VHH binders against Acidic fibroblast growth factor intracellular-binding protein (FIBP). Designs and how they scored, part 3

Target 1, 363 residues: Acidic fibroblast growth factor intracellular-binding protein (FIBP), of Homo sapiens (Human) (o43427)
Amino acid sequence: TSELDIFVGNTTLIDEDVYRLWLDGYSVTDAVALRVRSGILEQTGATAAVLQSDTMDHYRTFHMLERLLHAPPKLLHQLIFQIPPSRQALLIERYYAFDEAFVREVLGKKLSKGTKKDLDDISTKTGITLKSCRRQFDNFKRVFKVVEEMRGSLVDNIQQHFLLSDRLARDYAAIVFFANNRFETGKKKLQYLSFGDFAFCAELMIQNWTLGAVGEAPTDPDSQMDDMDMDLDKEFLQDLKELKVLVADKDLLDLHKSLVCTALRGKLGVFSEMEANFKNLSRGLVNVAAKLTHNKDVRDLFVDLVEKFVEPCRSDHWPLSDVRFFLNQYSASVHSLDGFRHQALWDRYMGTLRGCLLRLYHD

## First folded at step 8 (VHH; framework vhh_7b18_3)

Design f22 (from e3 with D104P S106E)
Fold by ESMFold2-Fast, scan of step 8:
Structure f22 (fold): chain B 363 residues (1-363), chain A 123 residues (1-123)
Amino acid sequence: as target 1 above (363 residues)
Amino acid sequence: QVQLVETGGGLVQPGGSLRLSCAASGFTFSSYWMGWARQVPGKGLEWVSYISSGGYTEYQDSVKGRFTISRDNAKSTVYLQMNSLKPEDTAVYYCARDSSYEYPLEGYSFDYWGQGTQVTVSS
């Protein structure tokens, strides 16, 4: 028989399997997607092999679970039963019970087991990613040692020490775990784990800048910003410039944008938490504003970093233009007002920024 | 409403070439990974190629060096240039959008698919 005859006789994706799934109540799109996924698993074995493999890193498991959780229930139900029982239990727990605390505890336990040795290795390794993050790695290592010595969940302790939401604490834990596992992974997985180092570097630099500003130098919120002569850390500015070069590779950002975007989205969400506790955090907010408005280069680098990481996150209604507008307007306005009016103007602009960040955070 | 429409399939002799096009609508095309998969007669579906929002490309080993995926974000279109076609490339080719923020795993994370276009390589 001829291959051409076989092809001419079967020229559509809507085969008997798709038709039967449609009769069983699946939409045509869902039926086709299920058939395609089943065929790809059969033909390539990649997803099945990855889910079944004991060598699968927890980064891949975590993000694969996140993708599957967004699938329609009918599709997910059929796919789950093709996975080994040990992996089925974890997927069913995440999908039907959605115990975020359990997932965070699992990630936290894995971080605790390897992090001390891996952080030491990171601090001695040479490369663009490590050079850019050296100062931030040292700060994180110190904080992580304190967190590690505390009793309880590692994720809860990270959340406490970094003033992070549950979402950001989970993502930060995942980033740390991803970066640390890079050193013990074979060449086949190197592409994913190399970007983990990059994401870890980017998050630490941004986290250190924003939360360091809050923690290091409390400022009287009644003080006029135009009277502040802030000396920027030259090494920190150089680190931000190096990070900008790293994020210029859009392909690297696109490869792992979920991890990086979630980390940055959570980072920006800290401003909303700071505003919610304004009386206690007002001095920190003034210091953050000072850093973002004092030096145009730093402000432009920060906005560019947010655009490079966040725009690729598949948001159709991204308000980054509003963030840039806010920063420029605040910088222009602060010099024209007395201390009391500076505070009122800041409160108004923080309200606008919070609105933008909440849309990003709930995207 | 997400819609993907493929064109450019047909009959070609071994060693020939075809260019497939996929016109996308109903979403912010430039933000999404796009890919191609194919269904070979008598076999299951096989991932062919991916392209990221930034233009990073990856290929299945059997098509590497012969096929080129590309995109035009201004036209919301993804392309598959197929050169040095072989009889075993005979399949229905599907354009697909990837649902994940991460690197897609050989088509597993595709969430929307086109209707498919027929490619026949005959001697």
Scores: ipSAE 0.000, ipTM 0.115, lowest interface PAE 20.2, mean pLDDT 46

Design f25 (from e3 with Y108F)
Fold by ESMFold2-Fast, scan of step 8:
Structure f25 (fold): chain B 363 residues (1-363), chain A 123 residues (1-123)
Amino acid sequence: as target 1 above (363 residues)
Amino acid sequence: QVQLVETGGGLVQPGGSLRLSCAASGFTFSSYWMGWARQVPGKGLEWVSYISSGGYTEYQDSVKGRFTISRDNAKSTVYLQMNSLKPEDTAVYYCARDSSYEYDLSGFSFDYWGQGTQVTVSS
């Protein structure tokens, strides 16, 4: 276990177990909470009781198709096998008029290519015409291609913009997708969250906040305030509330210390004045907060959280891998700036941030 | 009062392009699947495309690669970008809202429709 693995792994709470719970009808938040709370790999698939409900049958099938279309390709066959074969047929037939017998043969043989021999075999076994088997196989491949294209476009966009690894880009895309779906449920976007839900949302928001700050790196630090005030107030206030939950619990903080510290310093670094210094946090934070927003409550919350969180982290050793990771991210953002003056300004900000971070390491 | 208002139709030559817009009001637009259907002279009504609340899209085979459906939830508007238009694309195009409560095995359940906008592809 390395600190970098903790940083990367803890931002990725959406794994096969979470997907199975989600497919079984749990919300993403509930699925993550159950997964974290158990401390055990839980193999909960779609249950017969839920999927065999006559009144919910069609709605369940339609919703599950949408979920399956957005699942990672590596999990599609596994997830499909978690539902009863009759329901698998209904799910696919709903949109693409597949025969159940055809679907069973394709999935059972795990066919990635429709050779003439494979399709002839299916035709012979099922009684479906060869022409129909070819049409259905092409449509089946189209479903998987559409899933990959949709996810690939999002992953490629995020990866290119934020310079993330393949794994982190896919995980980030999945998290963004799940967050969007959660916020789209009904008219109530703000739901009461359980303790486990808060931990999940806090990690999601820390990741988005850190990556968003890097991607939003201003070309002129002094000009950013007027254009971003309202949106920054909304996003910062929510992120700071989430972070406050994490830092209030010493055990929870220890699990996410590097991630939370990195996110807070990343944000401070992007919006920091040249004179900001971790040694004089109160002064530096006042200057940073004043540039972020005119909303006093948001400024006070920001200052309070950074002082309470960053100050304790000053006394501890930071993983060198974590420091290098986000310095690399900020270097990439600085490199995107146009104009010699702006690049020189950001080089100074980065130099200050690097100096402050290195002081926290005990060599 | 649920309203769907289409704009952007017109006359174009084969190979041309048009962008249709549908302004929605009277409901929480972001929570609904939206679609486009067309009434082709002599053939009746046929589905063209749909877009989910989460952004998933699907197209009728005859328009794949040529048409693109998109939405802007901030503006409560759904769009249909039509490229490489063919004479057989001549139709009245309707914007439609899918029902969030009713799904059936026979296809999509559209519960509200716009007034329609004429698209004519002719020399």
Scores: ipSAE 0.000, ipTM 0.088, lowest interface PAE 23.0, mean pLDDT 48

Design f27 (from e3 with Y108H)
Fold by ESMFold2-Fast, scan of step 8:
Structure f27 (fold): chain B 363 residues (1-363), chain A 123 residues (1-123)
Amino acid sequence: as target 1 above (363 residues)
Amino acid sequence: QVQLVETGGGLVQPGGSLRLSCAASGFTFSSYWMGWARQVPGKGLEWVSYISSGGYTEYQDSVKGRFTISRDNAKSTVYLQMNSLKPEDTAVYYCARDSSYEYDLSGHSFDYWGQGTQVTVSS
């Protein structure tokens, strides 16, 4: 939007007033629009001279979190990998601020300092008990361990906080209630994503992978596509179209699932499993290259890279240094190829595979 | 309460076939890797096969090409089709749930096991 373009040119981070409006139930786009109306943008523009790209990146990060509410579960892993490590600390800080705002506005109670009487009252009104919240918290903790294999630094920070059980169980009660009633919350009745919702979406993605859904991306019944930012929506829709093609490629989808599941299960040192993974990797990469590009030279180069670097090493125990060298050379070579179709999506995919393979051969 | 119940074991001649079934309950079956392990009389427990939540399969070398693992998530059941059976396949076969969300970097981590079912191949 034009209002977003005006705003993002003048700040390094989306300021506290925009965050407050977001916590009050406005989308990031609406919060920015309201900030412009309040005149705060003029003051910020006068005091801060920053790069537009920095502010746009901050906006995209928070808007991406909102978009996760509408993302099909099977696409969530791609979106997770788009969150820079530098933003993870900020997101964790905002998660705790979000919980406090939700408790204040929706429940009319402060769960973090609630007594047994308050918890019993909430249980009666919502059907949520502290025991059910602890079970939910344990489930989210397990899901975050799964996400750790995909995004280690994010999960490490969140796991640190999840060790404080009483407060976090209450926080998750609030998140569950908010997730079920978010259309009744806030001034604009817009959907917002908490870290609890994020963990739930990650769990749904894992379940969707086990169901083997192929073709049209499965849609969460409570998720809807939102056209609030046309440029960001176009980027997301493009990723969705590309992933529909990749999902239709059973070899690539099965390979990705296999590598992720193997890494999550920690089956290090199992020779037959390692060899099978590299056989499947070779086959999947060759098949994907054939489908993603019509340039014979690019396809032949990609096949040569797979055959040269993957096939010859399959029978041996792979030192971590050799795997790292291979993946770096492979990624650099693919990145340098002119005319390689959907370069940005492919680079993101290779980053995912690199992480899984390095985890399998961690020393 | 997690439960795994095996059926389909029995006595068979060398070269014959058997299909083992494992009915799971008490957890979200579709989210877990499942496996089969066997204990040969006088030997330790050995892994036979596993299947991922997404359908990826892997086999011990001695059974590869003869055994096929599969699953039916709608029925919460995992299967082991055993073909070209040999006397050395005689063992108690156990269905097991692989550890999920509580990962173990040291290798196979089965957290729940069935009661076992006897497979006897006539020598």
Scores: ipSAE 0.000, ipTM 0.093, lowest interface PAE 24.0, mean pLDDT 45

Design f28 (from e3 with S31Y)
Fold by ESMFold2-Fast, scan of step 8:
Structure f28 (fold): chain B 363 residues (1-363), chain A 123 residues (1-123)
Amino acid sequence: as target 1 above (363 residues)
Amino acid sequence: QVQLVETGGGLVQPGGSLRLSCAASGFTFSYYWMGWARQVPGKGLEWVSYISSGGYTEYQDSVKGRFTISRDNAKSTVYLQMNSLKPEDTAVYYCARDSSYEYDLSGYSFDYWGQGTQVTVSS
């Protein structure tokens, strides 16, 4: 079970020595490798080999993070910020699973540091042992500091994925990481939090929030379409003007929420739900394309794809052949898009949509 | 070249058991979530089970308690142990790789599929 027990026998000394090597200019990976070669971890065998790989394995990273949580914050930052934000969130959530009642009491009382009286009160109210409350509070302080310092990276990624304002992205990050009862459903709570789960929870909690118009805040999609000199079919353009088109960030949130909710609730085989998601995806795709690129050829390509989605939907039919043809066109179009700012996000959403449709229409 | 090759299908009586295997090649198997889906004749694809890179598992309600998904990263293989089989389990079973290497929206988005293996449960 412990193939990554690289700190067997002397975690304190290893953390201190790794930190000193990092201060001397070595990367975290090199510092650990040098410490292994210096004799402290020479006998770890397979564990040392796994640690020295460039693989971003969750198990390896969980083990390293656990041992390094006792290290100075600068070393932790270097390690954590080498990891994609989705995996950073997963590591924090999985490794430090706090009792939700405990977190509620800590956040409700705005405790930056605990006293014996505070912890005794929490223990009494929650039924958690005093020993567990002390351990959780110590861990909470460490993790909270790390998460606060991660906010910059998380805010940037949320802004990038959803074109959100700085304020809204910070609120999303704060709410999701320390929310009480974030999974208030009849479904079992998820044991870990990926980027997708993170975004899903944020969407659920802020459905009724008003989007601020600051910094990267989106503009009216209809105005963007006209200003970008798109050569669209005139009837289609007029139809778009008659619809209350959502701003790009709302379109992305609605798209992501629809896809994640459908997948998490296991609503496979409900065509009408997927058809509605298709219509929302088509509108969101046009709106985002108009905002993210000034390349007329790229926008024309997205408009063609919208016509393939919207026209079949309007005729109230979806032949399997048309669905397969459309999925193939989406795949080709996404791979041909140079300069699309959020390429990775679009590849992810389109992959999810293709998978869901193929599961429903593989007859 | 990504390849997924299923084996272990066949004919079995109700209440019997079968073990499906899926040998993967052409990618770093341990990084990807893997799953099984099935297609009943005349119906669409139905997700059956899912396993994360770390071993977390999920199951379709109709197979919970009867089916077990597992993986062997050293052999780049994913398995589906099917117990207490019912006639309703008759389908072509497909092994699939999740497209969500870095960002996991659902665990139900597959980008590569095997050829499928037939499972028939009949008296």
Scores: ipSAE 0.000, ipTM 0.111, lowest interface PAE 21.8, mean pLDDT 49

Design f29 (from e3 with S31D)
Fold by ESMFold2-Fast, scan of step 8:
Structure f29 (fold): chain B 363 residues (1-363), chain A 123 residues (1-123)
Amino acid sequence: as target 1 above (363 residues)
Amino acid sequence: QVQLVETGGGLVQPGGSLRLSCAASGFTFSDYWMGWARQVPGKGLEWVSYISSGGYTEYQDSVKGRFTISRDNAKSTVYLQMNSLKPEDTAVYYCARDSSYEYDLSGYSFDYWGQGTQVTVSS
């Protein structure tokens, strides 16, 4: 099923202009309506060249959340079905970053409920009217069921790929939710996280919990209450304190956010640059492996990494966050296969790879 | 340095039209959501419209059907076309950049604002 099939089933005005508007974030209904208006189609003409290329998936992924929020309900199934599983993980990350925790906490106990004063406070602080705040809240809820199903799959995938206990997977998810809260910019409060900030905090938490998995008892995941009535583990509380320090450092978070978001740009000039950068990265990674180890087995694993994860991601134009996620999966697999004797070596290589990716995409 | 500079304000009679422009510099304009907000003297700030990096638009209900937001990424400029203006549209209009990158569809935070441009609707 091609994306054009979505339009064939749902409009009498099917052409490249409607498809282009959809790629730019408009719903199918809005794209059809806007096709009638002059000027807006001319503004999207700059992206016309990408419609003729095999890089379409990159640009679709860039606008995924916008499209889902504005899609007619009957099209949601078709749109979501056409999203590869690898890109569904990125969608879930963006969904978590969309202010769900902030909206849920500010508007009260249920997503459909809120107080006028809370909305007035948000409006005053952000410059957004009560009607806009409520509309975004309603739009957010529009795709809630589907995204919640995807979230369940992501939690299962993280647990499986990182070989985490049920407790560690739940703790990781809880920390991600806490990191995504922004209730106040004052003292000792978690700040709102952009996609880049979310990815940074998620990566940090996965790394810390993966390292901490050594010595974890299989019966540890015995939590009986969801409201955090039970005392927090000392290590978990310490990690939350460290996370609060990181999210309070706006300059550090802004830098990481800028680097991640730069890597995820979906404009024409970036596509050619990304292909060249992935070629250079692959060669550099192999050269690093050769210089840092004479162990043939370790070197063979790096070659396998390049062939099985980096090169396919390059050809499919994966965002940097997805590449990092798959590299972390591969790292966890290697650690489980070889034991923790090679952990320091793999951490060094992964650090080098991340540095190279950020450098290439920053520039 | 991020800068946003508004132009196009002025005095117009009820039922008239004005087009506001906001020239942006110091950042990659095409990557950001942009918006317009207005403030009536002595009143609080009111959001008017949003436009995503991909061209998706949202409007305050009171201006829907009368105002149109658009952008020209090649010129790093966002526009607000205001038609059928009413006396209650009299305000200082501000251009603003959303703090969230396109992946984070927040719409809740503006991090940079322009100096504002006065729009007066009076007979």
Scores: ipSAE 0.000, ipTM 0.107, lowest interface PAE 21.1, mean pLDDT 47

Design f30 (from e3 with S30D S31N)
Fold by ESMFold2-Fast, scan of step 8:
Structure f30 (fold): chain B 363 residues (1-363), chain A 123 residues (1-123)
Amino acid sequence: as target 1 above (363 residues)
Amino acid sequence: QVQLVETGGGLVQPGGSLRLSCAASGFTFDNYWMGWARQVPGKGLEWVSYISSGGYTEYQDSVKGRFTISRDNAKSTVYLQMNSLKPEDTAVYYCARDSSYEYDLSGYSFDYWGQGTQVTVSS
């Protein structure tokens, strides 16, 4: 249950959670450590079976490329040796099939076909200029050159072919993560995006991250980001936008905490009746967490308190120590300007807290 | 409100097969990881399998090669195909929604559970 043992023993270490943590600025090692804590990486044999699957095989292959880009040199050969030789050839073919000429032709034609007016409209609505799109296209070309050079050398020391910066690797991961999400959406499972669409969406994402706007629904003329199947709570983000809440923290692992804390300081609060509900929830939580009991009345009380504030739980992003810290911060910082007008934001916040409470209950 | 409803449990002979289904409602199903856990009578709850929104799967060692988790996002349903069943697979099986969304940054924990369905493997 060490990091090294997990990297050696697991052939599908990188998944959507790890990609998200990496996009949030965490190293692969840190992201894997968080996954280990949750217990997800305990079944290494099953990951080999996933790599043998025909279903979404191209996206599973991206796990190999992502691991190679971020793995320490000492682990690169170990990760490669975890993949059966017969599968290595298939994975290389799938991942290193990106042709620089094809990418240039597709992206170049797509971007240059737009009229000056259409490009100006896109720039005005999204803040994206043709120059920034061209710079992103050049970044994609660099990634594809490195990928192409790796085709013949995967088993050899590939370090000499990995000259990418963390930024360029993140740009590539963002494109593939976006493509993965789109392909895995039920309604759009069979829809394929062009490289031009990937480049446009990746550029939009990067600009939103740079401006600290990842917590606000992106605006684009093609509505591509609106079609992105990310589990972003649009209602919560819209409520925060209406309250004019700004997120100063650029660490996306803490983005959820930052948004909640900023909302609490800015607009979130409670009337006396809501304060009573919060105090009752805190007391019930402590009592349930502290006692191993089969008392139905205590369980019913806990369930009732949790369910009273339920909209779909967004996430259990906070460890037990952080939950206690958060509850203490919340009780100190809760002031209401108008609790009734912000009921939706309160309910969304309590939904997030519900996830933390469930982890505490099962602790 | 989130609801998870399991079906497909029952009595089966050793070496037999069963398919469990879990119908989900009240949330955007295709954005959530889903899992199965089981409780052997008189013992603790143990995780059986996970499936991501994208179809990535993981299994407990004791069921690996025998059980297959899958999902149908159009029907908001997750399945557990159980083959080569053994008496030690006798348990109440629970469908659960994982709080690990595609953007989830904390790892895995189950936030909603179904009512459970009994699987009994005996001659």
Scores: ipSAE 0.000, ipTM 0.101, lowest interface PAE 23.5, mean pLDDT 43

Design f31 (from e3 with S31R)
Fold by ESMFold2-Fast, scan of step 8:
Structure f31 (fold): chain B 363 residues (1-363), chain A 123 residues (1-123)
Amino acid sequence: as target 1 above (363 residues)
Amino acid sequence: QVQLVETGGGLVQPGGSLRLSCAASGFTFSRYWMGWARQVPGKGLEWVSYISSGGYTEYQDSVKGRFTISRDNAKSTVYLQMNSLKPEDTAVYYCARDSSYEYDLSGYSFDYWGQGTQVTVSS
């Protein structure tokens, strides 16, 4: 068993055992330390002296991971609810009430006026009722008035970095504009994307790329933007499908989820929220790792996105030693899984992903 | 300088309710875990409840379902709503700041304490 697995096992017993030790006269800190150390000693045979610094480093690493494990759907929720209540109400009514598929269709069709024919088409394609489509279009018109002046600038910036079609770039611009409000006006580079914002953009790009490879989405034939310059051959697509089957079996998700969710259960936030976010991000990271291993263009694009869009300020920059420690333990835990038939492929994926993540925090 | 000031203590009958408030100053309140502990006559100090910076709550088993801890970061205040009070809840209640800061699980120790507020449950 890994050191992380041992630590997670110990944390599940903290509440009751810690309370009992405190009633017996120990301080809360001592009770926590004693319980965690006792469990590690029992499982590993390590000495008490060795465990003193290691135990505290594990706690700090687990907390750091909360910031790295935010899933795309929760990013919009978190960013919207950091805004003053009056603006939250406006955004919930005007943006959050939109079906994502509806927004994508409206932007893709370049609709300035919602004719019955256009709304019937959207209703048919998305499964949303015509009445709901009309309501959402009326709301969208109000929102569009606010966004339109910055749309060209945001489209240009996103297209430059993601190599997206005009349709996809406008969809992303609308989402990120309302979610974070951190983009500059005019033809300027994106100011700041946190790791969570970046993971959101990467996940959307991965989803759209996968859909584009399987089914062709109409693009503007007169677009002066570059399309994604990548050939997905049958061998690469087969590898990606095989990796998705492994993720679907939940071995990777459950292993990593156990580390983060159970360690944080007794002290941090809403456990169910963290579990959902962790599973979605882990799935996205596995998909990214698969593409990075077999396609140099995808690897270069992902690295470029990380380098160009993640500009951590000093206060938001995590210690490189903590990132390295976690990635080493995570890799060791994954490599210990029995019955994995593509161990060499997995090793390459994890090595590539580890390299990209460490590059984010490289001085 | 860190200060914690408790209010809301008093005398209530069994089955009654009280709401304790703790006004904090001298630190970035929103980033710290806060808690309540009590000193029961004839016993030592007992932990009652914790609330995280993000609003996650934990309770001692004997108060679970009866007490509710909450916080208002705009007012730098933590609250303890006490319902269905029992004579055994008679104690001096202390508001305290946990040494934990945001993402650090290594805490679970109170580094600053209020002066305490007396809660008496009797007829």
Scores: ipSAE 0.000, ipTM 0.096, lowest interface PAE 21.0, mean pLDDT 47

Design f33 (from e3 with G55D)
Fold by ESMFold2-Fast, scan of step 8:
Structure f33 (fold): chain B 363 residues (1-363), chain A 123 residues (1-123)
Amino acid sequence: as target 1 above (363 residues)
Amino acid sequence: QVQLVETGGGLVQPGGSLRLSCAASGFTFSSYWMGWARQVPGKGLEWVSYISSGDYTEYQDSVKGRFTISRDNAKSTVYLQMNSLKPEDTAVYYCARDSSYEYDLSGYSFDYWGQGTQVTVSS
């Protein structure tokens, strides 16, 4: 069975697979999550050994996918050769459909700079053709639509506390975004995902290998997104891009990446891990304040943020509205202390922190 | 060169009090978060308390309400006031500098430690 075939099904496919897993001793919600997880791992080219060793470990699955999605392009092509030969052809066909230069790099530059007949010569030796790759890409897009329709039904039937299914849906969305953005679009305008959660996509874009390609949203009215629930994600992504332009400081960009990663991981962790992550975020803000300003009042405000924000997270989660008001209060206070040059930077930091925290809390 | 020197340890009866001091040198003390950790014989290090450059404090659950951490930036010194001491508090107490000045999201990361001072609660 091909990796692409795993997503070809109907409304009863999940029920049959879930039933089999339930007979094997899994709960219904666990069985559904394992089925979704299998589909995601097949799309990443992961081996059966990885699936077997990590089937019950939600956190290790996230780490594995996080590393694959955030790998630099040079490292990604090296990892392809570590995949069993039987799966290499299918993976190369998918990537070849997106970027012909990538295929030349993967094949060890057997071609000098040349024409399509040079690619046809390679195709004869490898069995891969541009037509075959374009067909596989079209099938991938079709299958993705089916998977999204099935996932909608799945999510409606899965309990909210079952983090594995929510997490895996986000990871799959990120993989699709990575494939389309990295290999399909080149340097032209980025395609945004039609999902409610853009935080994972923002994290990928922060990783320097796609941030330079972030452009304005299409001005064409026919290209506008209808989902108003994505407005916060669009604002967050724009803030991250503007911070990179405003501040050409590697330490500040690294802080930005760490804030996004910590916020996303905190949502998926246990309560004690979230508490530690919040302490780290607060400590980072104090360090940035100390680095950018010697003003004790600014540093004291960020220290006070730890006391007033982190403490309430220890036993009960604050409502999102309370967190939002708290962040707005401190943003206003910081603005009053800094000159115009620093106000823009602090506003961007508070905007980013707000976006990250909105991903962590439930009402 | 960074140096941390602890003083103030000793023998005390259950319910008694001790005040530990840590004199720091070789770095800009006021810019760093400082902490205290302890090691019970036969066990690993456990974090006790930390204090930020702006005097924000946190404590391990077992010492909350009994221990107070403070700092004097003019003297480059951090203190740990220990009240209502219990036999379970018997340990070597270490002063430590947090590496957080360079921003680390891995959790508490202490990069320099003092020699330690013995606290014994008995009889």
Scores: ipSAE 0.000, ipTM 0.102, lowest interface PAE 21.8, mean pLDDT 46

